# VHH binders against Mitochondrial mRNA pseudouridine synthase RPUSD3 (RPUSD3), part 33

Target 1, 326 residues: Mitochondrial mRNA pseudouridine synthase RPUSD3 (RPUSD3), of Homo sapiens (Human) (q6p087)
Amino acid sequence: LGVRPVPEDAGFGTEARHQRQPRGSCQRSGPLGDQPFAGLLPKNLSREELVDALRAAVVDRKGPLVTLNKPQGLPVTGKPGELTLFSVLPELSQSLGLREQELQVVRASGKESSGLVLLSSCPQTASRLQKYFTHARRAQRPTATYCAVTDGIPAASEGKIQAALKLEHIDGVNLTVPVKAPSRKDILEGVKKTLSHFRVVATGSGCALVQLQPLTVFSSQLQVHMVLQLCPVLGDHMYSARVGTVLGQRFLLPAENNKPQRQVLDEALLRRLHLTPSQAAQLPLHLHLHRLLLPGTRARDTPVELLAPLPPYFSRTLQCLGLRLQ
Key: E = the ipSAE of ESMFold2; O = the ipSAE of OpenDDE; V2 = 0.75 times the mean of E and O plus 0.25 times the DockQ between their complexes.

## First folded at step 13 (VHH; framework vhh_gefurulimab)

Design t13E (from s1 with H108E; at its last look DockQ between E and O 0.84; V2 from the best seeds 0.80)
Fold by OpenDDE, look of step 13:
Structure t13E (fold): chain B 326 residues (1-326), chain A 123 residues (1-123)
Amino acid sequence: as target 1 above (326 residues)
Amino acid sequence: EVQLVESGGGLVKPGGSLRLSCAASGFTFSNYAAAWFRQAPGKEREFVSAISWSGDTYYARSVKGRFTISRDNAKNSLYLQMNSLRAEDTAVYYCAAEPGLDEFYDAEEYDYWGQGTLVTVSS
């Protein structure tokens, strides 16, 4: 009875649908846009404006599920008084014509990332899907795929990133720090073992388009994981300074001695991106929750794929670098 | 052994107040985010409030302005002050803790849970 090796399906599903991303011309920022980055939320957005923006960000509606393409920088949850997705859910629900049922967050991209937010008007559906995602992760079945643009090219075309992470408060900022060889004691002290899968989709101009599939949840996990690969995410102004370069060789710098600094891009990359150093210092994080896999309607049904299109600024970057999402 | 033990539940009249406590042991509680969830009979477990390890607080809309979450790291304790209680607040309240969370609303992200304490709001 030959135990056919279950092909380790590397969970990176073939992105079937070529969404024709509008050919954003890498046109030279004409005089108009002081902000080279389109698709960002305006500063000082009103509650009403946020609701309108979120309404416009709806990419799919199926049954009780509402799928949003969340803009980068919008927190899902926050402090009292902070404008967040969570804070405007009632208004958003009303705006979408949902009478008595308030939308609940099922799964969302984090504050610093753009991309998919799955909402449900049905609490039971929300709970079921949350359980599904958690069980899938625990079974090492990735359900979320992020796209990232990195400064640098990972040494391997695909692989796993394993790291123990902890939170530290450094100079008034909460930072994720990798821990070497965590002990049981460290785990009880809040250290968590984390795992992400990665695949390099395209390379160009010293950069890579990388798909990331987290199997654990930890603050800034994907950013730190890419730093550990010596390829910080573009626009990572928190952790990129942990990667040093000497004579063209990259190396990891200790987290304890390296405070968050604006990401510094080399001149060649700045030219390629058509950015000034000042503009590069404002570069948004190029991390996008692009795909979510949902369970089929029936246990035997094929998983349902949710997709969020790339933000305009992200697409522009890909064009400038000659990178294509296949 | 890691333990979370809730206390302070009970019967209260509408408009009344109650303070829940959660005692943590077996781990460094100060390094964890902590949250309160509740589950009413026949309903799904829902997010109530959370406090980050840095002390930032989060609330469900349904309890905002009425409930206050706090922590005492020296005592390894989490608290939920509940004011202006309503019949709809009737539930088993659970304490949960997890390190490294950015989003606190998903119960499935928490690995450590208490056994819960019953809060009944009735006339």
Scores: ipSAE 0.747, ipTM 0.896, lowest interface PAE 0.6, mean pLDDT 90
Fold by ESMFold2, look of step 13:
Structure t13E (fold): chain B 326 residues (1-326), chain A 123 residues (1-123)
Amino acid sequence: as target 1 above (326 residues)
Amino acid sequence: EVQLVESGGGLVKPGGSLRLSCAASGFTFSNYAAAWFRQAPGKEREFVSAISWSGDTYYARSVKGRFTISRDNAKNSLYLQMNSLRAEDTAVYYCAAEPGLDEFYDAEEYDYWGQGTLVTVSS
């Protein structure tokens, strides 16, 4: 409500009075101030340290295929000179004992998400799987399942999210913007119709654990799709400000007028997560490529399932919110 | 009608140079990522280089430092300057474009393709 604890008498306060006074909780916030989230990639990594981290992130090896659990924040590709997954593939290949066989990226979770990366030491296998994934997606047979934690609970427990999206450059930032009723001219100008399937698998504390299956590829598609459901992904510091609140009801603000802003969480959610507002502004994106289905190696075998464990910060959030992946 | 047309291929000795061009028409090229892929006989199509709609450039390891991608949005054109050519650069080179990509290496994510131009590196 409106009561704040005051540890001393009204009218006075001294440092001598603030010794080891009992607190109302078993644990007070520690010294993690600007990075309270376990399992994030350290800043200032060297190339060797990145290769070591990626080797430790291997979750499966099958024939020419190598599967990683990518940390959040690692770019897949980037500008010349930038440290990226792509940039260290030769060193990773050598460190995995592949000698002269170079690793190629078959599929990867993006920079801001965490989760599965599928690599191949065989170009033919890489090409075949890339064709398989695209054919399956276009046939509306999803092969990739992301897990997300959302601020807000979608009105439907499952469904499809369809939106036409375009890229715009706004105030020095490249942003994804929805387009209503796109014309053929809009399509030729780079607007793309996008589609994701979703299913709410758990709810708690005004949040949801949502499975997302994209059936199209577009920059920030899943983040913007969840904004369009008025349920931004937790840690979405690019698009979450597009959701406003008036009289307790959520609505969409015009996307072209919204600067990216660090996500703001309500007081009840901050308490549930044990975060200050400044710590919440540093939340990693809670979007994780959790499952990828591959074709079976034998003609009639069942599809092979690749899994990437949830990162520690993601699992902590689920625990704090009382959410469970079923 | 959307079209991508490559040109500039040919026969070059090892160590030589070529400049490939790709002319785009029928769409707003400046809003698309554009890329070069290549395919040698008997091999899979391979990523060579890409340039984002905002002008950032990306290169396969095998061509980095030797090839330079650029675009001229006013002329709806994409270029690939290829220097220090090697026998393994022999391939048909394809121009591709797609809106909204964050990652450029996967040929299956591009819907718009040219018909290709042959580059042969041989003594």
Scores: ipSAE 0.819, ipTM 0.918, lowest interface PAE 0.8, mean pLDDT 86
ESMFold2 (binder alone), look of step 13: mean pLDDT 84; pTM 0.855

Design t31K (from s1 with N31K; at its last look DockQ between E and O 0.78; V2 from the best seeds 0.83)
Fold by OpenDDE, look of step 16:
Structure t31K (fold): chain B 326 residues (1-326), chain A 123 residues (1-123)
Amino acid sequence: as target 1 above (326 residues)
Amino acid sequence: EVQLVESGGGLVKPGGSLRLSCAASGFTFSKYAAAWFRQAPGKEREFVSAISWSGDTYYARSVKGRFTISRDNAKNSLYLQMNSLRAEDTAVYYCAAEPGLDEFYDAHEYDYWGQGTLVTVSS
């Protein structure tokens, strides 16, 4: 009984038709005018333009989650009539094809910072992740990592910054002010103990690239924490004046006597950054929410890392200073 | 002891109005951001409105133009005027407070909470 040899299956050569993706006409963005700071939101952006900008800022989409790289200066929440992330969430949702599902903010960088915004079209997922972040923070497990460029170099390469902070109204401006030795009474009066971890990643030209991990939430916490290290964040026009320099030595100035002023950079740093004093006065805050850690899908799963690339102006600064993000 | 106590909830017809109150005690309320959250049956707690320490007001889109948050620091009180109420506004409304907040949308950032007051909008 002759076992007929089963004919050899002809390997279908799937000719991968290289569909020539149409060369999208790189509309030559006209000479980006000499604005030293690329990647900032234009002033007087329309609602539609903001939605388009945010759509373009999407860095990841997984399940119900949408991750954005928010530009510096965009508030998440705001006053009535203010153009904010919250105000355009419905339009953004539609633009992303989410139909009836509205995106909710899970976690976001603040107004003055750039970087990660995590959104969810699923309320349950949003709530679960918010709980996770809060629990992690309370357990002193940092989930958020900011990158900052500082004017000055922290004395330590890494450490913890602990400070009690309060809000004060000084000369018509709301400021975060550190409180020395807070009492129980102070706590009941709105003083909050705050904690951040920091690590110096790189140094150059009298500046540092610093990673910051807040474990508490307080208005301008990271800015004030870096001021307490006598290394204000580059572009911090609110709190940088709290750091004085005499004969090359830096010291902390009292909050009561130091009104917010534009950050003044020394001539050497201006030269390195290729900025005029007037341009430096408009320098955006170099604070970027770079990394978020999410829980794994299963309890045993490795945490999921979300990353937001540095904004162009931030990258330029690093290049000018010879700083590299490892 | 720090305490927040909501009041003013009740049954109201669609299109009606209601004013919620939250009385704070045991802390300096004027130094805190305050917010209203609501939770409908079977739904997650959602942000409604907030008022900063400085008096800036924030609203969820769903309530914008209909609800007004205000505070009386002398009375340690938070208010929510709710106008043009809809069936979808039916929920337990909670008062919350936290110092030093910049963003008010995350309920988990608030350490102080009231017990809530029920608002039912029904024909």
Scores: ipSAE 0.862, ipTM 0.935, lowest interface PAE 0.6, mean pLDDT 91
Fold by ESMFold2, look of step 16:
Structure t31K (fold): chain B 326 residues (1-326), chain A 123 residues (1-123)
Amino acid sequence: as target 1 above (326 residues)
Amino acid sequence: EVQLVESGGGLVKPGGSLRLSCAASGFTFSKYAAAWFRQAPGKEREFVSAISWSGDTYYARSVKGRFTISRDNAKNSLYLQMNSLRAEDTAVYYCAAEPGLDEFYDAHEYDYWGQGTLVTVSS
């Protein structure tokens, strides 16, 4: 296992350590009836309603840059025929008064996560920032920080997760699978070595609030990295079943390619979250792109920090578990 | 050794068609996402189209409905069928590949590139 508990001096210690959320008991349901996960995108959203939601999700505008706090479950590019961020960019541009100027995606949290999306109406700015993010990542200088709630507490409070990953097609589903000791042949077959940094910000009720900083790009990297720590992300209905428990001890199941299953939470955790098992099977993924660092206007300038507030369901979970974003 | 080689570029009149090919060698092409990007002189390289390792296709708005991406994993080849060509499609077209991507539009996330093939759309 590639966990390195030794802290590295890169990107942790951000504004997130200074943020606090109100203490209080969580509520089982919100103003939308028996829907314990407030702030989710409605399933049957019209194109016009999506544009309105995205306009309301703008958290910053400066020059050609538009920053959104993307709702969980909205695909960025998505599949053909889907209602996606990409599909409504022209209408969003018009709604924001950017007629004739097309918005381009510079960086985005993925479909299953929530959080920052950076758009640009200037192609040169988009290319410059995309290059900057890739350069920084390859130099092991993280620019993106995700917040996650995990079922389980990592053994180390900070460290690195290294794993070789591949894509496999299992029972009609595309899944990310770890590879032990990849050979040169494995690399040519699409196996990629991946790296994430993590830091535990808070613990409570057998769960952790974890900051994650990916230094590589691979499908579902952060979810699988946390499974390898035996601490799956809350709401992970793709990979969490790879962690088994026997006599209170967690382990990775020996089967190489587990079929995806809805996450199962133990009774104590269900009570803390005030969820039935049926509601828990509908948990949104608790993975949020919280912070992006942009380059300053000049090389000597301090990097600019973009922040996206936690979604309401995420904040509710923190309240129920007694966790705080520092 | 890993190689991507484009072919099929040339001069075409507006409204015409052209088919680009990209031959892959030295790796298991079927396990990689593959994409086409293009670059006109003095402009940024831009996304044209991509096809995932599992066969899902993606298109830039400017080419959707006119261009069709496809792959033949048995021949280790990627194709771009370009119909209804316009002057704005004039560019050097590049083939790229990368494993494990979820989003295909950012050229800086691809490590493997071809040398490019020139497409000129002119009267």
Scores: ipSAE 0.828, ipTM 0.923, lowest interface PAE 0.8, mean pLDDT 86
ESMFold2, look of step 13: ipSAE 0.812; ipTM 0.916
ESMFold2 (binder alone), look of step 13: mean pLDDT 84; pTM 0.863
OpenDDE, look of step 13: ipSAE 0.854; ipTM 0.932
ESMFold2 (binder alone), look of step 16: mean pLDDT 85; pTM 0.866

Design t31R (from s1 with N31R; at its last read DockQ between E and O 0.79; V2 from the best seeds 0.85)
Fold by OpenDDE, last read:
Structure t31R (fold): chain B 326 residues (1-326), chain A 123 residues (1-123)
Amino acid sequence: as target 1 above (326 residues)
Amino acid sequence: EVQLVESGGGLVKPGGSLRLSCAASGFTFSRYAAAWFRQAPGKEREFVSAISWSGDTYYARSVKGRFTISRDNAKNSLYLQMNSLRAEDTAVYYCAAEPGLDEFYDAHEYDYWGQGTLVTVSS
């Protein structure tokens, strides 16, 4: 009974749908008001305002499932006392007409990322989908695809990033640190082997549009993985300082000696992005959970694709850099 | 071998209190996030509480204000103080641990699990 090789190529589906993003002319956005980047949540939102924003962020509703395009900077679980997605789920449920059943999080983009959040009003559905996602990852079948803009271009057009990661508490901040050649002992000490797939979609102006598919879960995994590729994510003010440049060559700096600092962009890139250094210091992370693959309704059905459109600031960056999501 | 062993479950009256313990062995527990999950008969496993490796605590809405999660890293132990227990709190409670988590609500993200301890709240 010949074990038919499972076709390997199911990973980066060719997004055939040319969403003709309108050729938005790099119109000099006139002095738009106090927020340098469109599509960000205002600071100091009330609970009510957040619920309204999240209601407006709904991109799909099917059965018990509600899909959101979460703005960048909103924590899902967050820290105690923070305004988070979790903290407003009851009000959001009510606002969506769900009287008896509270929405629960199935899958979400992290705090610093924008993009897809999948919610369910049905606990059984939530559990089933969570199980599906975990099983798929363990089977090396990515179900989540992120889009990232990087400062720098990966050496390869596609590949796998493998790294052992640990959490360290440095100066009151939790940081993800790569571990070289982890031992069994290191694993028992909280070191986790992590894996992401990447594909370069477009390049321009010394930057790249990269698709990322994590197969493991670890805090800031994708940011650190891109740092290891010497191409920090644009707007990564936590880990970008771990990449040094000497005589035009990039190299990795030790994590222990490099504290988080605002990402510094070269003058050419600043000009291309039409940003001042001060504005660049406030640049949001260009990491977006763009696609989720759900199981079909039946075991043999084609997977269902959920998509979240890029946030306005992200799209602007792509335009400035001449990058296109195909 | 990595082990998590829950204890402290039992029968309690409504309004009563219990303290669950989870003893970790075979790994450096202090470097892991830890969580409590529960599963009632015929229901899905649900998130109860978590504590990060840095000591931040998280609670499901249903237990907030009644339950308190804590850890003793020197003893490699996780605790759940449960007060004002209700009939709906009846479940098998599981201890879980995982490094590097930012989100604690998904049971499937945890690799290390205990066998569970039964809590029964009945009049």
Scores: ipSAE 0.901, ipTM 0.955, lowest interface PAE 0.5, mean pLDDT 91
Fold by ESMFold2, last read:
Structure t31R (fold): chain B 326 residues (1-326), chain A 123 residues (1-123)
Amino acid sequence: as target 1 above (326 residues)
Amino acid sequence: EVQLVESGGGLVKPGGSLRLSCAASGFTFSRYAAAWFRQAPGKEREFVSAISWSGDTYYARSVKGRFTISRDNAKNSLYLQMNSLRAEDTAVYYCAAEPGLDEFYDAHEYDYWGQGTLVTVSS
């Protein structure tokens, strides 16, 4: 009833409640060897179920802008006939009360990643923001920050990754391949110089939590950039097999071994994650578009920051490995 | 050296057809994604259709079923067959190309552009 001057309350029971929250949930969720990756998009979704999931994934609405936290595995455009973000935009627009205006994609995390999707009901706003993102990228001012968990710890705590990349057709699959010392002819044949920044924010259990900021656009560039650091992204079932080990040292395998293979984790890492090898072959990609910076309304306004929370499987992995987002 | 040149635009009545062509030179077209965009007066440039380097096709909702994109890599050419044309299809149509894209809808991610060809759908 009186004045309480101390901001810190060391009452008898309160400390016990706070101390018991951070301990992890490394245990698998079901009794019968269930898939342990919480928060994944359900298999075999109907169109209506996808619209409902996307409506529930809205994290922000500002004027014509709608921001989603996209589940891992949802294609943006995808193949004809496939359920995709694009295929359900009209239904999503209607469910959000935008019946007279159709949503269009401003920016989205790709199929295999999770995280931010920015939509607009106004074409002029969409074009302005797309132009802004491209101009920022070309000026080497990053606007997108991904979080990734890597198998391996990069040798440097931060840096730039520069690589020339091309698409190749290998064993019936389209893959991204690094090109050493690209010639002018290579550039004209579709080789593109790529750039990303990285920062290691935590390490533990032979793994790292890494922030990645792409400054170029190229298929799978962040996955391949981390392979080139000998630290594949966890759940990378396309490129991780390009990293081999000999006598405990990691190296890039010869180009003849570029075919995709399911990721193989060593026994110590499997134990830390509480996974069998079969379960590890089903790991979702741990690559999440966590932050986007938008221009402020006025020139003097600070940029607006959009955030997408980490998916539950991502957070579980961090807990199992003793990693924290600082 | 690098060029994209559109052709085939013109005046057509509603319900009519046109075939647009885009000739590519100075680069290895077959290794690039290629796309059509259009811009009506006073409107933003909008995505129409794309074809990946491996031949997968993509369409804006407004043109799906009426337009067909194709490419002939031996001739370094991109095509857009436009059927059942409507007044709303009136625009300048642009050819674009870019290597390494996963998604094709954002015009600002393409570095190579043609000068455009005008399509007018009017009675």
Scores: ipSAE 0.844, ipTM 0.929, lowest interface PAE 0.7, mean pLDDT 87
ESMFold2, look of step 13: ipSAE 0.830; ipTM 0.925
ESMFold2 (binder alone), look of step 13: mean pLDDT 85; pTM 0.868
OpenDDE, look of step 13: ipSAE 0.858; ipTM 0.934
ESMFold2, look of step 14: ipSAE 0.833; ipTM 0.927
ESMFold2 (binder alone), look of step 14: mean pLDDT 84; pTM 0.858
OpenDDE, look of step 14: ipSAE 0.850; ipTM 0.930
ESMFold2, look of step 17: ipSAE 0.818; ipTM 0.919
ESMFold2 (binder alone), look of step 17: mean pLDDT 85; pTM 0.872
OpenDDE, look of step 17: ipSAE 0.864; ipTM 0.936
ESMFold2, fold request of step 18: ipSAE 0.831, 0.809, 0.822; ipTM 0.923, 0.914, 0.921
ESMFold2 (binder alone), fold request of step 18: mean pLDDT 85, 86, 86; pTM 0.873, 0.878, 0.876
OpenDDE, fold request of step 18: ipSAE 0.897, 0.898, 0.891; ipTM 0.953, 0.953, 0.951
ESMFold2, last read: ipSAE 0.829, 0.796; ipTM 0.922, 0.908
ESMFold2 (binder alone), last read: mean pLDDT 85, 85, 86; pTM 0.873, 0.873, 0.874
OpenDDE, last read: ipSAE 0.901, 0.897; ipTM 0.955, 0.954

Design t57I (from s1 with T57I; at its last look DockQ between E and O 0.91; V2 from the best seeds 0.83)
Fold by ESMFold2, look of step 13:
Structure t57I (fold): chain B 326 residues (1-326), chain A 123 residues (1-123)
Amino acid sequence: as target 1 above (326 residues)
Amino acid sequence: EVQLVESGGGLVKPGGSLRLSCAASGFTFSNYAAAWFRQAPGKEREFVSAISWSGDIYYARSVKGRFTISRDNAKNSLYLQMNSLRAEDTAVYYCAAEPGLDEFYDAHEYDYWGQGTLVTVSS
């Protein structure tokens, strides 16, 4: 475990370091399990409990850099008043023995996803790496790789997803919606063209293990991109209902169906996952920031790879579906 | 022709107050997250405060309780009320905007910037 140099070709997982997958259970013990998804952050943690959980989530320390494996559901900045990663950084710095040095967020997986968080105790290092990540994305050189489990198998084994996206307020919630053929006026109204690359790593049980590399930043980009492929991310309770099926064909439902709804899985998939419909409505989002590539010590050096292990619920899902990460 | 123009900077004594304004033009400002960043000489650009397109408000720890961000979408304007100013608040303050952000602290994720307004806090 830890980080090791990765091949100079910073593409999808080829020649990447294998991580140990936790044993995922296809069967849960006893009827009416109280916590069917292992590895989730408990609800209503105290501030001290959150700091302890984050201290235990450290996967690497290198110079001023601290790398965490963030649990799903922890907001980074969050809403005002929430207990968030950002809000506990001073206490985390104390817990790690860095009291005189404050930790700053360089890069983080978002609230609904799990995975890598990169922190720095040096503001100059933080700024330089933030600049590096943005420059690389704009040069179409991906540095971040997410793993996702999708309900459905993309038609192509790899490719790119382009969509113009806009934030809209629908039925009391803020949602990301696609915009077809955006005009210059649309761009000025806050529509942003987005791009991600994807690669299907494995398929099974009507599902896929997909690697996703965003090349733009927009709220819920990867979830909506997978909806547009008619293959919603497993545990997507905001956007998955936009995909319907009739006579075995998947399609995007009309815009009035953009309202968030709990994901509904086919009976066959529920059986494969050993979940009741009620448990499936509580599925965590299967979107995990698995890899970050950092610049090497010198310009010609191989990029340094940071890895965050898959959460136990993610690994269980892979085992149940016969999927494996390469 | 997207434009952000800051104003309201100046010299203020420690403990004083100052109100910064940022006028946005050439785009629908209400659909963007808007933020203030600051940069002191020789230092990196630092997050100060942001307001999301839906009105949620965020502050850096160093300014929380002293600074108040607000936005007037009808006037396409962003404001920063700065109270209890300290010498450490001396910097050029920049207005920024970007659509679709979930996280507001990374200056490199914003494409739209003003030219800045200088705030000097000195006895």
Scores: ipSAE 0.787, ipTM 0.907, lowest interface PAE 0.9, mean pLDDT 85
Fold by OpenDDE, look of step 13:
Structure t57I (fold): chain B 326 residues (1-326), chain A 123 residues (1-123)
Amino acid sequence: as target 1 above (326 residues)
Amino acid sequence: EVQLVESGGGLVKPGGSLRLSCAASGFTFSNYAAAWFRQAPGKEREFVSAISWSGDIYYARSVKGRFTISRDNAKNSLYLQMNSLRAEDTAVYYCAAEPGLDEFYDAHEYDYWGQGTLVTVSS
């Protein structure tokens, strides 16, 4: 009974359909108004405007499932009174013609990331899918693929990033901090071992387009993981300062002594991106939940792929850098 | 051993109040997000409320304005004050904890759970 080797390559599925992203000409658009980055939520958005924006962000509707391409910076959950995805779900449900059933969040990109949000009008479906995602992750089967643009190129073209992480309050800010050689005691103190897979898709101009597949959940995991690779995500104004450069060599700086600072890009990269230092300081995080794998309708069915197109600012960055999502 | 133990469940009339408690032991509870979930008979487990490590508070819409979550880190305890109880609030209520969460609504992201405490709201 020949144990057919389970094809190991199931992780980074070949992105089939090149959605022809409109060739945003890196044309020297005139004085880029105060916000050079298209696709960001306006500041001080009303509830109604958010609902409209989210309605427009719907990328797929199948059965009880609604898929959104969430803009960067929108929190899913938040403090009382905060405008979040969760806070407008009833209105969104109504706006989508869902009369009796309120949408529930199945899976979502985090606040700082853009990309896929999966919603369900069916609680059973939501629960089933949530269970599926968790089980898959625990079984070391990634279901979520993020795209990131990094300042720097990972040393390896692909691999695994393993790190123990904890939350710390440093200078009034909650930060994720890596822990070296965590003990059992550390684990009981809230340290969590984390794992992500990564694959470099393209490189150019000292930057990389990287696919990231988290197998664990932890606050800012992917940002910190890329910092540990000495390749901070573009627009990471929280953790990029943990990477130092001396004589062209990058090294990791201790988290305890390095407070969050705006990401500083070198002059060459600024020129390539057509950004001033001031604009670069406002660069949105280039982390996008691009793909989700859902279970097939039947146990033997091929997984269903959900895709969220890259936000305009992200696409622009790729164009400027000569990077292509294959 | 890591343990969460819920208490305070019981029978209450509609419009009544109840306070649930969850006692944590075997780990540094203060470094964890803590949440309440509930499961009604024949229904899926649903999010009720959570409090982050930093003290940020979250509520399900269904309980907002009626329930209040709080924690006492010195006592390694989580609380849920439930006011204006309704028949639809009848469920087993579970305490959960997990470090490093940004989103608190998914029960499957929590590794530590209590055994639950039954709340019955009936006339």
Scores: ipSAE 0.828, ipTM 0.926, lowest interface PAE 0.5, mean pLDDT 90
ESMFold2 (binder alone), look of step 13: mean pLDDT 83; pTM 0.849

